# VH-VL binders against Chlorate reductase assembly chaperone protein (clrD), part 6

Target 1, 193 residues: Chlorate reductase assembly chaperone protein (clrD), of Ideonella dechloratans (p60001)
Amino acid sequence: MNTLIDNPKAMASGYLAMAQMFSYPDADAWRRLTENGLVDPALGRETLEAEYLGLFEMGGGTSTMSLYEGQNRPERGRDGILQELLRFYEFFDVHLNQDEREYPDHLVTELEFLAWLCLQEHAALRDGRDAEPFQNAARDFLVRHLAAWLPDFRQRLEATETTYAQYGPTLGELVETHRSRLGDQPQKSREMQ

## First folded at step 4 (VH-VL)

Design b27 (framework fv_belrestotug)
Fold by ESMFold2-Fast, scan of step 4:
Structure b27 (fold): chain C 193 residues (1-193), chain A 124 residues (1-124), chain B 108 residues (1-108)
Amino acid sequence: as target 1 above (193 residues)
Amino acid sequence: QVQLVQSGAEVKKPGASVKVSCKASGYTFTSYYMHWVRQAPGQGLEWMGVINPSGGSTSYAQKFQGRVTLTRDTSTSTVYMELSSLRSEDTAVYYCARGPYRFGELPYYGMDVWGQGTTVTVSS
Amino acid sequence: EIVLTQSPGTLSLSPGERATLSCRASQSVSRSYLAWYQQKPGQAPRLLIYGASSRATGIPDRFSGSGSGTDFTLTISRLEPEDFAVYYCQQYGSSPLTFGGGTKVEIK
């Protein structure tokens, strides 16, 4: 978990940690969260599960926010978003969470894909192979998908009184650091060149 | 199982137009770009253009701009290539070929599945 | 437009021999965006190599690609009877996508 280091291996660790944090907190997930220091063990799994269900799933009503890109971008139409995400995943022959019937636009699926791209970039650089395909895919994926809906999602998340609220800034830092490393940031002054 | 099946041979007069179809099966039609490549008798391969079947966006080689139109029908998983103002030098075998999704305008690998080809003969 | 020049135009060899095919680009092409295709008479082209050196699914290991910048090579280590065909290189790093003129590998 070292989001302060702007290299692909550290970046992958950060994305995987966030994927763990926003996964449904079953017994195995809870064990990983506590082992990785993402959650205080004193909170208890039942408390974290109640927060998850209340925020992200129907808990006796409508959930207060969604973990799905398509539901966070209703003006764009979810079908188009799903088709584009499937093209990214299928192109690299990546089957993230598909066996668990999770939609391609779930936050965890998108974070795991970014982690995978960072790990492939790391391996390519280590082996002296061309890393450009993985870097280009990560840049395009961030701009077209995660970075396009994360700001509004974060604002809603950070306004809650839940354990999840503290990871809004972490998600933002991770995406901003990654985009900066890939050279895809708005440039407001020539001093940034 | 993945297959591209093209329409049959065409014989046209100069000045006419031709519309060739390419029907995809065995994969998610909207997940891959579809390229069109032609080959004149005894000559090499020439790229004509590409269509994104999801949104319908297209890109054409400058040589064909204004004469070629690529379209698709997602309900039938079919791509169409229409070439107008036909000349004798347009006599060729026309191929459709599946390509990967472009990320930042760069395709990551080549055309891995090809149609069988459609012969178009332009003669008077 | 990037022009790809293949040489020789025709390569006459016997089965069991090594074939070396050249593709030269008019300007630098990232090795990530160079492919090789095989075409037999009356058939559509078949993808052999992508990213200059990666074999496509089902392609025998006697086919290998190498090179970078402006000079790329396709090597067939030991020609089999089914390998006598026309071979095309292609760049896909910039639009328009372009193919080389082809090299015909024929039986001597």
Scores: ipSAE 0.005, ipTM 0.452, lowest interface PAE 14.1, mean pLDDT 83

Design b28 (framework fv_belrestotug)
Fold by ESMFold2-Fast, scan of step 4:
Structure b28 (fold): chain C 193 residues (1-193), chain A 124 residues (1-124), chain B 108 residues (1-108)
Amino acid sequence: as target 1 above (193 residues)
Amino acid sequence: QVQLVQSGAEVKKPGASVKVSCKASGYTFTSYYMHWVRQAPGQGLEWMGVINPSGGSTSYAQKFQGRVTLTRDTSTSTVYMELSSLRSEDTAVYYCARGPYRFGELPYYGMDVWGQGTTVTVSS
Amino acid sequence: EIVLTQSPGTLSLSPGERATLSCRASQSVSSRYLAWYQQKPGQAPRLLIYGASSRATGIPDRFSGSGSGTDFTLTISRLEPEDFAVYYCQQYGDSPLTFGGGTKVEIK
């Protein structure tokens, strides 16, 4: 994946790959990461786990970065962000892989939702159905959520000496390509109320 | 032309440190992992460790943990292997080797490009 | 750590003969992550086979790999003079990466 792809099916694959990359690297996740070429098996799962914990959980008792939009955008208030995200998910009746340790504003959850929207767009185009609702939702979601906090997050991530740093540019390129393909026309939230 | 060019031979005394360089050209430096493998005279190949040049993440074989340090400079497309507290049994040819393409669907490609090797001799 | 045992240690053959080299792992290794390398005196190793059975770019079709689980084989169907070298198997599916002890294919 050295080159971006600008169609919805390929874009969905990119978002899902990033969702896998930023999930906790347990044994099953490690198997998927190595099979998909995102991490060399020679690195070892223990090294990746140590990096994940040091970056995103506890680095000697102190968290270094948050994977949650709400914590990366304190000016908005996390409660408001969570309610807006839940409104998007509920509107499309989407059931994402969420347990109680993972909140609606987790990076992985937001990436999985964007992947879902891209897959629905692909299916609609394939079937000759109207893809516009999924395109409009993706545009609005990017502007209101991921694109609003990713630039500062990736700047900090890319300054680290970890496997995760290499995926800062990948996240940025996915978002930039997606927004370029959809156009950046603003959409009012009342359309999804 | 894809190639890895290593620094020249080194002669060191026991207890010293050595730093070997490996300069990559002809491909995107940050797209492949870089491994270090050594070979003592008349012996087989021994894996020492790996570095992800993009993020700088490293993993070392247990035998070398605490003595080996892998680093990289993305501006010069160069990987470094530093081995400290040298002993006579560290006398070997040290190779850098390009690992599998880290974004590809073929993570099982193996080490396809190797440096020419750097001879390190530890003697008094 | 996964230990790879290669046999025989030395294989003495004439040009034109078939060479069969064995690599046995101390525990199961995914065939996706097994490679074979050729090394000539004074040279760096050269990748021959990856993923147990796939030939690397530029490798002649007389070289073939097979096997799964703990038992892997490299076959050279008809030895050429340039094939007399040391051959190493390697697993890269689990850290630390490990190599076999090597099999020397020499002229009788």
Scores: ipSAE 0.012, ipTM 0.643, lowest interface PAE 8.5, mean pLDDT 86

Design n21 (from n5 with heavy chain H101Y; framework fv_namilumab)
Fold by ESMFold2-Fast, scan of step 4:
Structure n21 (fold): chain C 193 residues (1-193), chain A 119 residues (1-119), chain B 107 residues (1-107)
Amino acid sequence: as target 1 above (193 residues)
Amino acid sequence: QVQLVQSGAEVKKPGASVKVSCKAFGYTFTGYYLHWVRQAPGQGLEWVGWINPNSGGTNYAQKFQGRVTMTRDTSISTAYMELSRLRSDDTAVYYCARGPYYYRGMDVWGQGTMVTVSS
Amino acid sequence: DIQMTQSPSSVSASVGDRVTIACRASQSISSYLNWYQQRPGKAPQLLIYAASSLQSGVPSRFSGSGSGTDFTLTINSLQPEDFATYYCQQSYSTPFTFGGGTKLEIK
């Protein structure tokens, strides 16, 4: 793909696709990945699972990568990052940490939250309701969290010889397009003053 | 226009309770935290607590714990702060103020409600 | 509770002056520091959030800097409407706490 996704419904689909891609590739995840054309079925789930474990979980030496924001930003302190992420999720009553295996700062959790915000923005615009809370949350979440650690993460990812490497540019394009769209919109609270 | 409009001045006896209202206009009421901040005559600003209008969740400064209750009614976009067992040192202007969904500044303030506690 | 200390408690200045106000936190608050302006008889107004981000609609002569425990508010080329009391406030943890205020007075 070489087309920017610049509306909230399409952006939600993009974030959900990336959330699927970076989730552990169990049977359900594999089915979704192949159905959505994100992975060639000929690769085989066992091959994708081995790549996932080698890249993100087990380590094949010194080249493991973390999928957690807190581990990619040790200078900021993970407890502070987790507290701020939980405040975003709590405010919208979004339960993204149902699985004990996932922390609030997991890439998949952050992508799913952005997708949720985009879906709420879409629904608000469709219904003639105020979309500003969802737009402001997405802007701040991107700047303070995902966009702050993604550039270094994707540089390392794109250097690997894995199926995951090809989705580094996709993650970057989603974040850049989202930030660009949000930055071009006027703030609704100001329009009413 | 985006604004917060508070109820009028109150004069109370020591031991009484006061309930101040704060009505929101021009924005999505459930999209922002509402803070309560007070200022005694000639003194600085003191944070009382916040309410999340979306969930109804609250957080109060320890000094007011057991005496303050914050509530909201989403159907009329109004938040309330009730302070009980009033003492003379509770005399202050009480402000409501809007804050974003995370730790950030309070960007819209009500006009303030003067609460005087005297016998 | 995090203690916030402002200095000076008052400063006298003339229109056109550059004024600097300091704020210190009793522990690290990262960049979770806001600055407010309050005129007599009026509600406070947000000037700066996240230590250095200018609130929309606030004149560019206002700027903030600092991180951790030491923060500064600077007003370039002071205007008549800037004579007011200024407060810093930490939003790092509850309870939120304010500095004691700095009163900016006409010299």
Scores: ipSAE 0.074, ipTM 0.659, lowest interface PAE 5.4, mean pLDDT 87

Design n22 (from n5 with heavy chain H101W; framework fv_namilumab)
Fold by ESMFold2-Fast, scan of step 4:
Structure n22 (fold): chain C 193 residues (1-193), chain A 119 residues (1-119), chain B 107 residues (1-107)
Amino acid sequence: as target 1 above (193 residues)
Amino acid sequence: QVQLVQSGAEVKKPGASVKVSCKAFGYTFTGYYLHWVRQAPGQGLEWVGWINPNSGGTNYAQKFQGRVTMTRDTSISTAYMELSRLRSDDTAVYYCARGPWYYRGMDVWGQGTMVTVSS
Amino acid sequence: DIQMTQSPSSVSASVGDRVTIACRASQSISSYLNWYQQRPGKAPQLLIYAASSLQSGVPSRFSGSGSGTDFTLTINSLQPEDFATYYCQQSYSTPFTFGGGTKLEIK
């Protein structure tokens, strides 16, 4: 389990750890997961891979959990979600390579974007530059995307008897800590007049 | 404190070019897109295009492609819109407005620059 | 291009009235719809973004609703300063396009 520090650099590390945890557990991913203490080496990569496939890729029907926001929020329509996510990424010149990345609405992609925003916030604060654009984007991204679908996803995840179930609370704590630090209002108040 | 200040009114002859400036105050200039919107006398609003001040990337409405150029100077937090080959129907108030590209609207507007193309 | 149609083009009302303005897109724009208020001789002011989100500093009597192709702006309990022209605008696809405007005038 991770320990969270309420600052952007540490929060970026938490998001990146969760991105690694929910990525397909190939040999390189398995090495990083064990080195970072996220999984017990005694579990074995084949067991983790079987759990991943069973939860997220196989199983069929509604019993399979989706790692995609669009599939977890059918009321919004996936096309609308994808377009909004792509506009967030494009605004900051974060380019997706579909050969190397999942779709824009994949949990891993959203976690990596939040980590990127936290790293940019950290760099801006370190350099004495304005961090507000990154803070405002993270606040809006959390409210409109990850925080909007994570509670139901987490409820389903924590009901499983898998290694992944223990990271439901970690995801929730990251999102709650981040939202708490950013507050409900933008750093600069916007007034009509 | 947060405001956009535009250059003054221009009177041009048909065929000329006009360059309007928009200077940003009170926020990080490179953190927001800058849009240009025009309004002919007694008419509605028409989007001309946007510039990303961070990258210099632009997007223009097809109607203006080939006649409009948007640029910026980050050292003085100023954006520019140049419209060439002016016609009488280009007579309008031209506004610059700040807005993020994603789902947000244009939340801070300049006071407008009247461009008159006549005679 | 996405065409935005507002109705009515003008509406007469009295202080204290509830006023509703409609905006229709020629194709689905999800929730990428903004509402602006323009007083005579002034620049537009953002009222609502993302179809239903109230801009900071805007009075709570303004509200927006809708998704896809059909949207509405509602002004609950009209005030004297609300007599202005209102525009909807889609930000779903470039070029961004505005509705023709609805002039709200004193009855």
Scores: ipSAE 0.024, ipTM 0.598, lowest interface PAE 6.6, mean pLDDT 86

Design n24 (from n5 with heavy chain H101F, light chain S30D; framework fv_namilumab)
Fold by ESMFold2-Fast, scan of step 4:
Structure n24 (fold): chain C 193 residues (1-193), chain A 119 residues (1-119), chain B 107 residues (1-107)
Amino acid sequence: as target 1 above (193 residues)
Amino acid sequence: QVQLVQSGAEVKKPGASVKVSCKAFGYTFTGYYLHWVRQAPGQGLEWVGWINPNSGGTNYAQKFQGRVTMTRDTSISTAYMELSRLRSDDTAVYYCARGPFYYRGMDVWGQGTMVTVSS
Amino acid sequence: DIQMTQSPSSVSASVGDRVTIACRASQSIDSYLNWYQQRPGKAPQLLIYAASSLQSGVPSRFSGSGSGTDFTLTINSLQPEDFATYYCQQSYSTPFTFGGGTKLEIK
C-alpha cells in the first residue's frame, strides 16, 4: 500500500512525480522517470512511448483518453474552464509552461500548479510567513478542477493494461490527502465559524 | 473580524484627482483580489477594476483606462484607487470589495467613500 | 463587453410572497453569475455566487438558478428585511458587469 506523508513538501514531490509520469516520455523524461524509480528500466522507453501514444494520442485498441480537463468535462464548456485556470495562474504570476504549445487545462500543467502551491506553502511555513493564500488557492483549485474530473479519468485509466494504470491510485491518494488537510470550501468553512 | 475600512468623503473640483484608501483587517490581504465598484446617486453598480495585492497587477475597465490607477501597500494591508481628471459624472460612492478569483462573488465590502465633483 | 439585463426594473410585493427576478447575459457566461442585495444607504451584500451557491449566512429562502445566458433569483416567502435593490453580476470576463438592478418595494 502506498502511504503519503501529509505535508506540503512531500505533497509537492508527489505532484511533481505524477507530472513527470504523465509527460510525453522523450529521452530526458525517460531518464528522469528511471532515475526517480517511477518506471522499471527493463520496460524500455519505446514501450512506454507506445503506451502513451496509444492511450492518450492515437486511441490504440480503444477510445483515446484525453489528458485535458476541458475534454473530460464537456458539460462545463472548455472556454470557461480555461478562463478560470488562467485566473488561478495569473493571480500568482505563475508561468508553468516554458513552451506555449500546451493548454492550461492539461493534466501535467494542473499537477505542476498544485506542486508549485505546495512548495510556496512549505516555504511560507518554513519562513514564518502566512501560508493561507496558497492553501486557499489549492483548496479551490482541487474542488473546482482536478478533483472534479479525476475520478472518472482514473476509472478509465485503471481499466487499462498499461504502465500508467498503476498511477491512477497514486493520483487519487494525492488529491484525497490534500483535500482532507485543506477542506472543501475555503470561503464557506471560514465563514461558518 | 473580516473588514474593509475606507477613507472619508471627498469634495473635488473638475480636473482634480482623488485618491481613496481601503484598509483590510482580519484576513490575508494578499490572498484576495480587491475590486473597486462605484455607484452614482440613484444609479446602479459599475465595476472600475481590480488589483491583485500579491503581484500588484491591475485590470481596469476600458472606460477608466488612462484616468485610474490602483496601488497597494502590503506592509499596512491597504489598497488605493486614484482617479484623475475628474468630471461631474464621476460623482459617486466608491466601494472597495474583496473577491477570491473570478468565479466567486465579492463577499466583503467597504463602507463606501462618497466622492463629489462640483464647481 | 458582456451586457447584463435585469427584469423587471421594479417589483411591488407583500410579506410572504414569492418573488422571481430574471437576469440575461448578452453571451454565454456558463455559471459565472453572482447576486447581490443592497439596502438603502448600505454597501451591497453577496447572496448567491456561481449562479446557484448560497453564500454563508444568507437565509435559505434565497435561491439562484440558470446557466448560459438566462438566470433567476427567487425569494421564497418575503420578509420585511428583503425590501431592497437586487443586482446580478457576471464574473466570466473582465470588465465585470452588473445588471441595472431590480428594486423590490412594499405593495
Scores: ipSAE 0.184, ipTM 0.688, lowest interface PAE 4.7, mean pLDDT 87

Design n25 (from n5 with heavy chain N54K H101Y, light chain S30D; framework fv_namilumab)
Fold by ESMFold2-Fast, scan of step 4:
Structure n25 (fold): chain C 193 residues (1-193), chain A 119 residues (1-119), chain B 107 residues (1-107)
Amino acid sequence: as target 1 above (193 residues)
Amino acid sequence: QVQLVQSGAEVKKPGASVKVSCKAFGYTFTGYYLHWVRQAPGQGLEWVGWINPKSGGTNYAQKFQGRVTMTRDTSISTAYMELSRLRSDDTAVYYCARGPYYYRGMDVWGQGTMVTVSS
Amino acid sequence: DIQMTQSPSSVSASVGDRVTIACRASQSIDSYLNWYQQRPGKAPQLLIYAASSLQSGVPSRFSGSGSGTDFTLTINSLQPEDFATYYCQQSYSTPFTFGGGTKLEIK
């Protein structure tokens, strides 16, 4: 039963929940995480903050997990990744909530963009308008960006002994379900004979 | 279905201006860039520029900067390209074409508008 | 501006032949390359986007390959309707630029 998560509105909710989970857990974020059942209140805010800082904010190193696509794909080169991400965002005139200029390739930023595309797809379908622009962008964005680095990232995340480890499978399910629904295969043009 | 329909052929004198229209049918007008591409008789394709119908933002090839203006009217799903100070070498078929964004190609094209600049 | 060079400028072939057309960019454009077919008196038609992705409705005998600066369009087993002019086009950065075209002619 995957009905709630395999439609655009439900997918948007999933992406936004994950964006919330991987955002810095300040007081407001902690309240939302506990209200939405993403974390156990008994864990305590200080514990979640310590886990976040330990995993993601140690200033980079050989053992540190980065939340930035560019740092998770050193073979690709970060400048090229940033340029392409900005082309996606600028095309749709999307002004994402970015704390710093380097955030175009942050996991949260990429999840928020996918959520935005899903919401636009939902609105188009609701209104009887063409949803194809948002579907095409989501497919390409997943293939070229999030899905390209998420598998290695989630493998490392799931090996940790932190609260965040349980959301590796959730991220994978969202991306896999979204790609499956959109069809990352290019064509139906080849008919059987 | 999805279609771009352009205005009819124009014959202009050197120094005049021409305004070509491109009307969109069957898709969300604001969901795609609209590109303008020209082709002189017997020559290849040349990109003139694009307009983002959602924002009204434009980007023009440098050689046309100062002579070309792209606009749109979202209420009638129509884009316009105006080229001023026409010269004989502006004689070409002018196409409008929709493009989703940088990674995707221009997948739907108008039928073309012949602009002849002579005499 | 990114310059796009196609080779050859023309090629003669017979129905059933395998034909390859090359396109070279003056700098790396990653996979931001499209291929178009233009029949005489008609608007261009998108064949391939993102260097290797077949556009919906385009016959499977068309394929694209390459990345960076060197790209190829292949037509496996030419059909009569394939005799047309083919253009590559980069969408890596503005201004978008086209190759000079390759005219595919009956041998």
Scores: ipSAE 0.057, ipTM 0.658, lowest interface PAE 6.6, mean pLDDT 87

Design n26 (from n5 with heavy chain N54K H101F, light chain S93D; framework fv_namilumab)
Fold by ESMFold2-Fast, scan of step 4:
Structure n26 (fold): chain C 193 residues (1-193), chain A 119 residues (1-119), chain B 107 residues (1-107)
Amino acid sequence: as target 1 above (193 residues)
Amino acid sequence: QVQLVQSGAEVKKPGASVKVSCKAFGYTFTGYYLHWVRQAPGQGLEWVGWINPKSGGTNYAQKFQGRVTMTRDTSISTAYMELSRLRSDDTAVYYCARGPFYYRGMDVWGQGTMVTVSS
Amino acid sequence: DIQMTQSPSSVSASVGDRVTIACRASQSISSYLNWYQQRPGKAPQLLIYAASSLQSGVPSRFSGSGSGTDFTLTINSLQPEDFATYYCQQSYDTPFTFGGGTKLEIK
């Protein structure tokens, strides 16, 4: 990652871009994706919609990837995951899951929450206020949630021949850069002896 | 500069209630959980519960449910713990402690308030 | 509730010794384990958070290790001011729970 995306404001932009990329590509979303350079206009909206549906939504005879943390962590109870995510959002009075079609554990919702924390961190630093609450929440949220399920999700995503596969590395780099900037990585792989 | 300052020692009779205060200085009061932890004489540490100063939301250990109430006043950056129906085994030093979510636990502690329950 | 077990309950040591204290959780708590030092008559002080991260201002002779259910606090080259009681504490889930404590005594 470039040094410029290592700061909270630039990192928020990265999280928001990824949230946009992994949202359903309707007409408005397609316009934003092309305007922001995240997809090649020559691909065509119908092709991107077909990739999205094939990867993330279609069942009944095809393999799909879930965009929900709870479904990507079957060794954990989804109810427990949802309750903890809601505690994070409620701590800051953020209302990220207003659309009942998307549960609190949707990838887009988790990315938007991280972007929100980064924006609050940026504002606090700019204003000379204490940024530590937002940094502490982001550290915990990454370790307990997004970073805990993203590696396996990325491995499956990057094995596809889709436009979405190109953003697996971007997701991983955002998470790793954010964790590195925050200083602590409690689930970091141990170095070999 | 970051510190938590608690109210002074209390002596109560069995069946009474006690309310301990904890005033925060030098940090954003609403940005951290505030925990209450007690320690009976010669015993270990026991978590009582936490309050989210921003929302007023609380979480109490089952042992204290129905007897403990945690509140806060954001205008004076002060948290309170009220324990009712006191018994002799509630005699302990009660600490408030700042918790930056889960990761760090409790990084700043008040000096403690001795609560003695005797007849 | 997650139960935390510390061993030993007490240990006698001399200045300059290496001391190891163990802490075991009844279920996996990842790295959400904190270590506190409590000197007589004082409030606990955070030494180690996230199992292995040294709190600011804490001497480097203190270190933590472990993950999951088994954790260790190590004090290298024990100093006179280190004779205190040490507690582990899980912050993985509520209610937060503490180990029973380990009293470090002069031999």
Scores: ipSAE 0.161, ipTM 0.706, lowest interface PAE 4.0, mean pLDDT 87

Design n27 (from n5 with heavy chain H101W, light chain S30E; framework fv_namilumab)
Fold by ESMFold2-Fast, scan of step 4:
Structure n27 (fold): chain C 193 residues (1-193), chain A 119 residues (1-119), chain B 107 residues (1-107)
Amino acid sequence: as target 1 above (193 residues)
Amino acid sequence: QVQLVQSGAEVKKPGASVKVSCKAFGYTFTGYYLHWVRQAPGQGLEWVGWINPNSGGTNYAQKFQGRVTMTRDTSISTAYMELSRLRSDDTAVYYCARGPWYYRGMDVWGQGTMVTVSS
Amino acid sequence: DIQMTQSPSSVSASVGDRVTIACRASQSIESYLNWYQQRPGKAPQLLIYAASSLQSGVPSRFSGSGSGTDFTLTINSLQPEDFATYYCQQSYSTPFTFGGGTKLEIK
């Protein structure tokens, strides 16, 4: 994406597009990517598959890029990250894909969860219901998870000469726009109250 | 304003049951966990369990399993804790408290309900 | 169950003092620790969540630190309204468990 709109429906579309982009490019995924204009059909699916496997699945002995938060944050310990992610998903009754390529800490899973939260926020606002739970969850999820590991991940991604490199900035803009819209909780003193 | 309002004090005989209510105001009832925490006179805080008002899912501390039931009525934004087969050592102030997620803590508390179990 | 141990159980202090309360978990809880203040006859109030994050409306003289098993709550320049009982609580795993409390008393 070139330009981001800072409303929840548009944000959800952005997160879903990125989830599609970073999913394994099987025949169905390739069809969706080309139909949505995320990839030039002239590139060919085999080229995109080779790029995906080279970047994310095959450790070439020189550079390694993982699509999993736990592997991008060894200082935190993956078990703790997985436990916290599962609690976010369980609270909202969001069912995880049981496919082995989509663990709780996979980039695609985290993007899909953010998209889901944005869609629920949009529905709540449309219906005149309180959107605060979805906004609070998105803020916390971004700060504690995606935004915490994305900067280093995208720095490595943008250094590659692959189709995926062009979406590093898009991921960063989505996260930055979303965090900017959600804001921070202001700190107060009892001296003011 | 955001607040939790609990039902009034109860005096029960050993072996009886008590049902305490907790009504939520000023926020989306289904968007937060609701915890129950008790405090015996002069003692510390003890977690009883939580209910997810959205799903109805519950989690109880093992010592209360089989004696406690947590429910909610989303149409009136009210949660309930029922404790059965009361013993004298169940005498305590019972609090309900809102928690957004397990890592954020309980940020809004009810005023407490005194439950006295005596013969 | 995760055991939470607070020290000291009570402390006497004067207005203007710096007070530190310790909390230890029987196993690593990462940063899933909350601190509460309870004034006599009142419900607990959340002060600190996620070990070091100050709750909205809480004075900046309160701060939390630590990770893993060892945590501290610090109150700088103690005020009259700070004389209360303080509890730590882990939210890493159910059942949630509280420390035994630290009663802060006037000297």
Scores: ipSAE 0.299, ipTM 0.731, lowest interface PAE 3.6, mean pLDDT 87

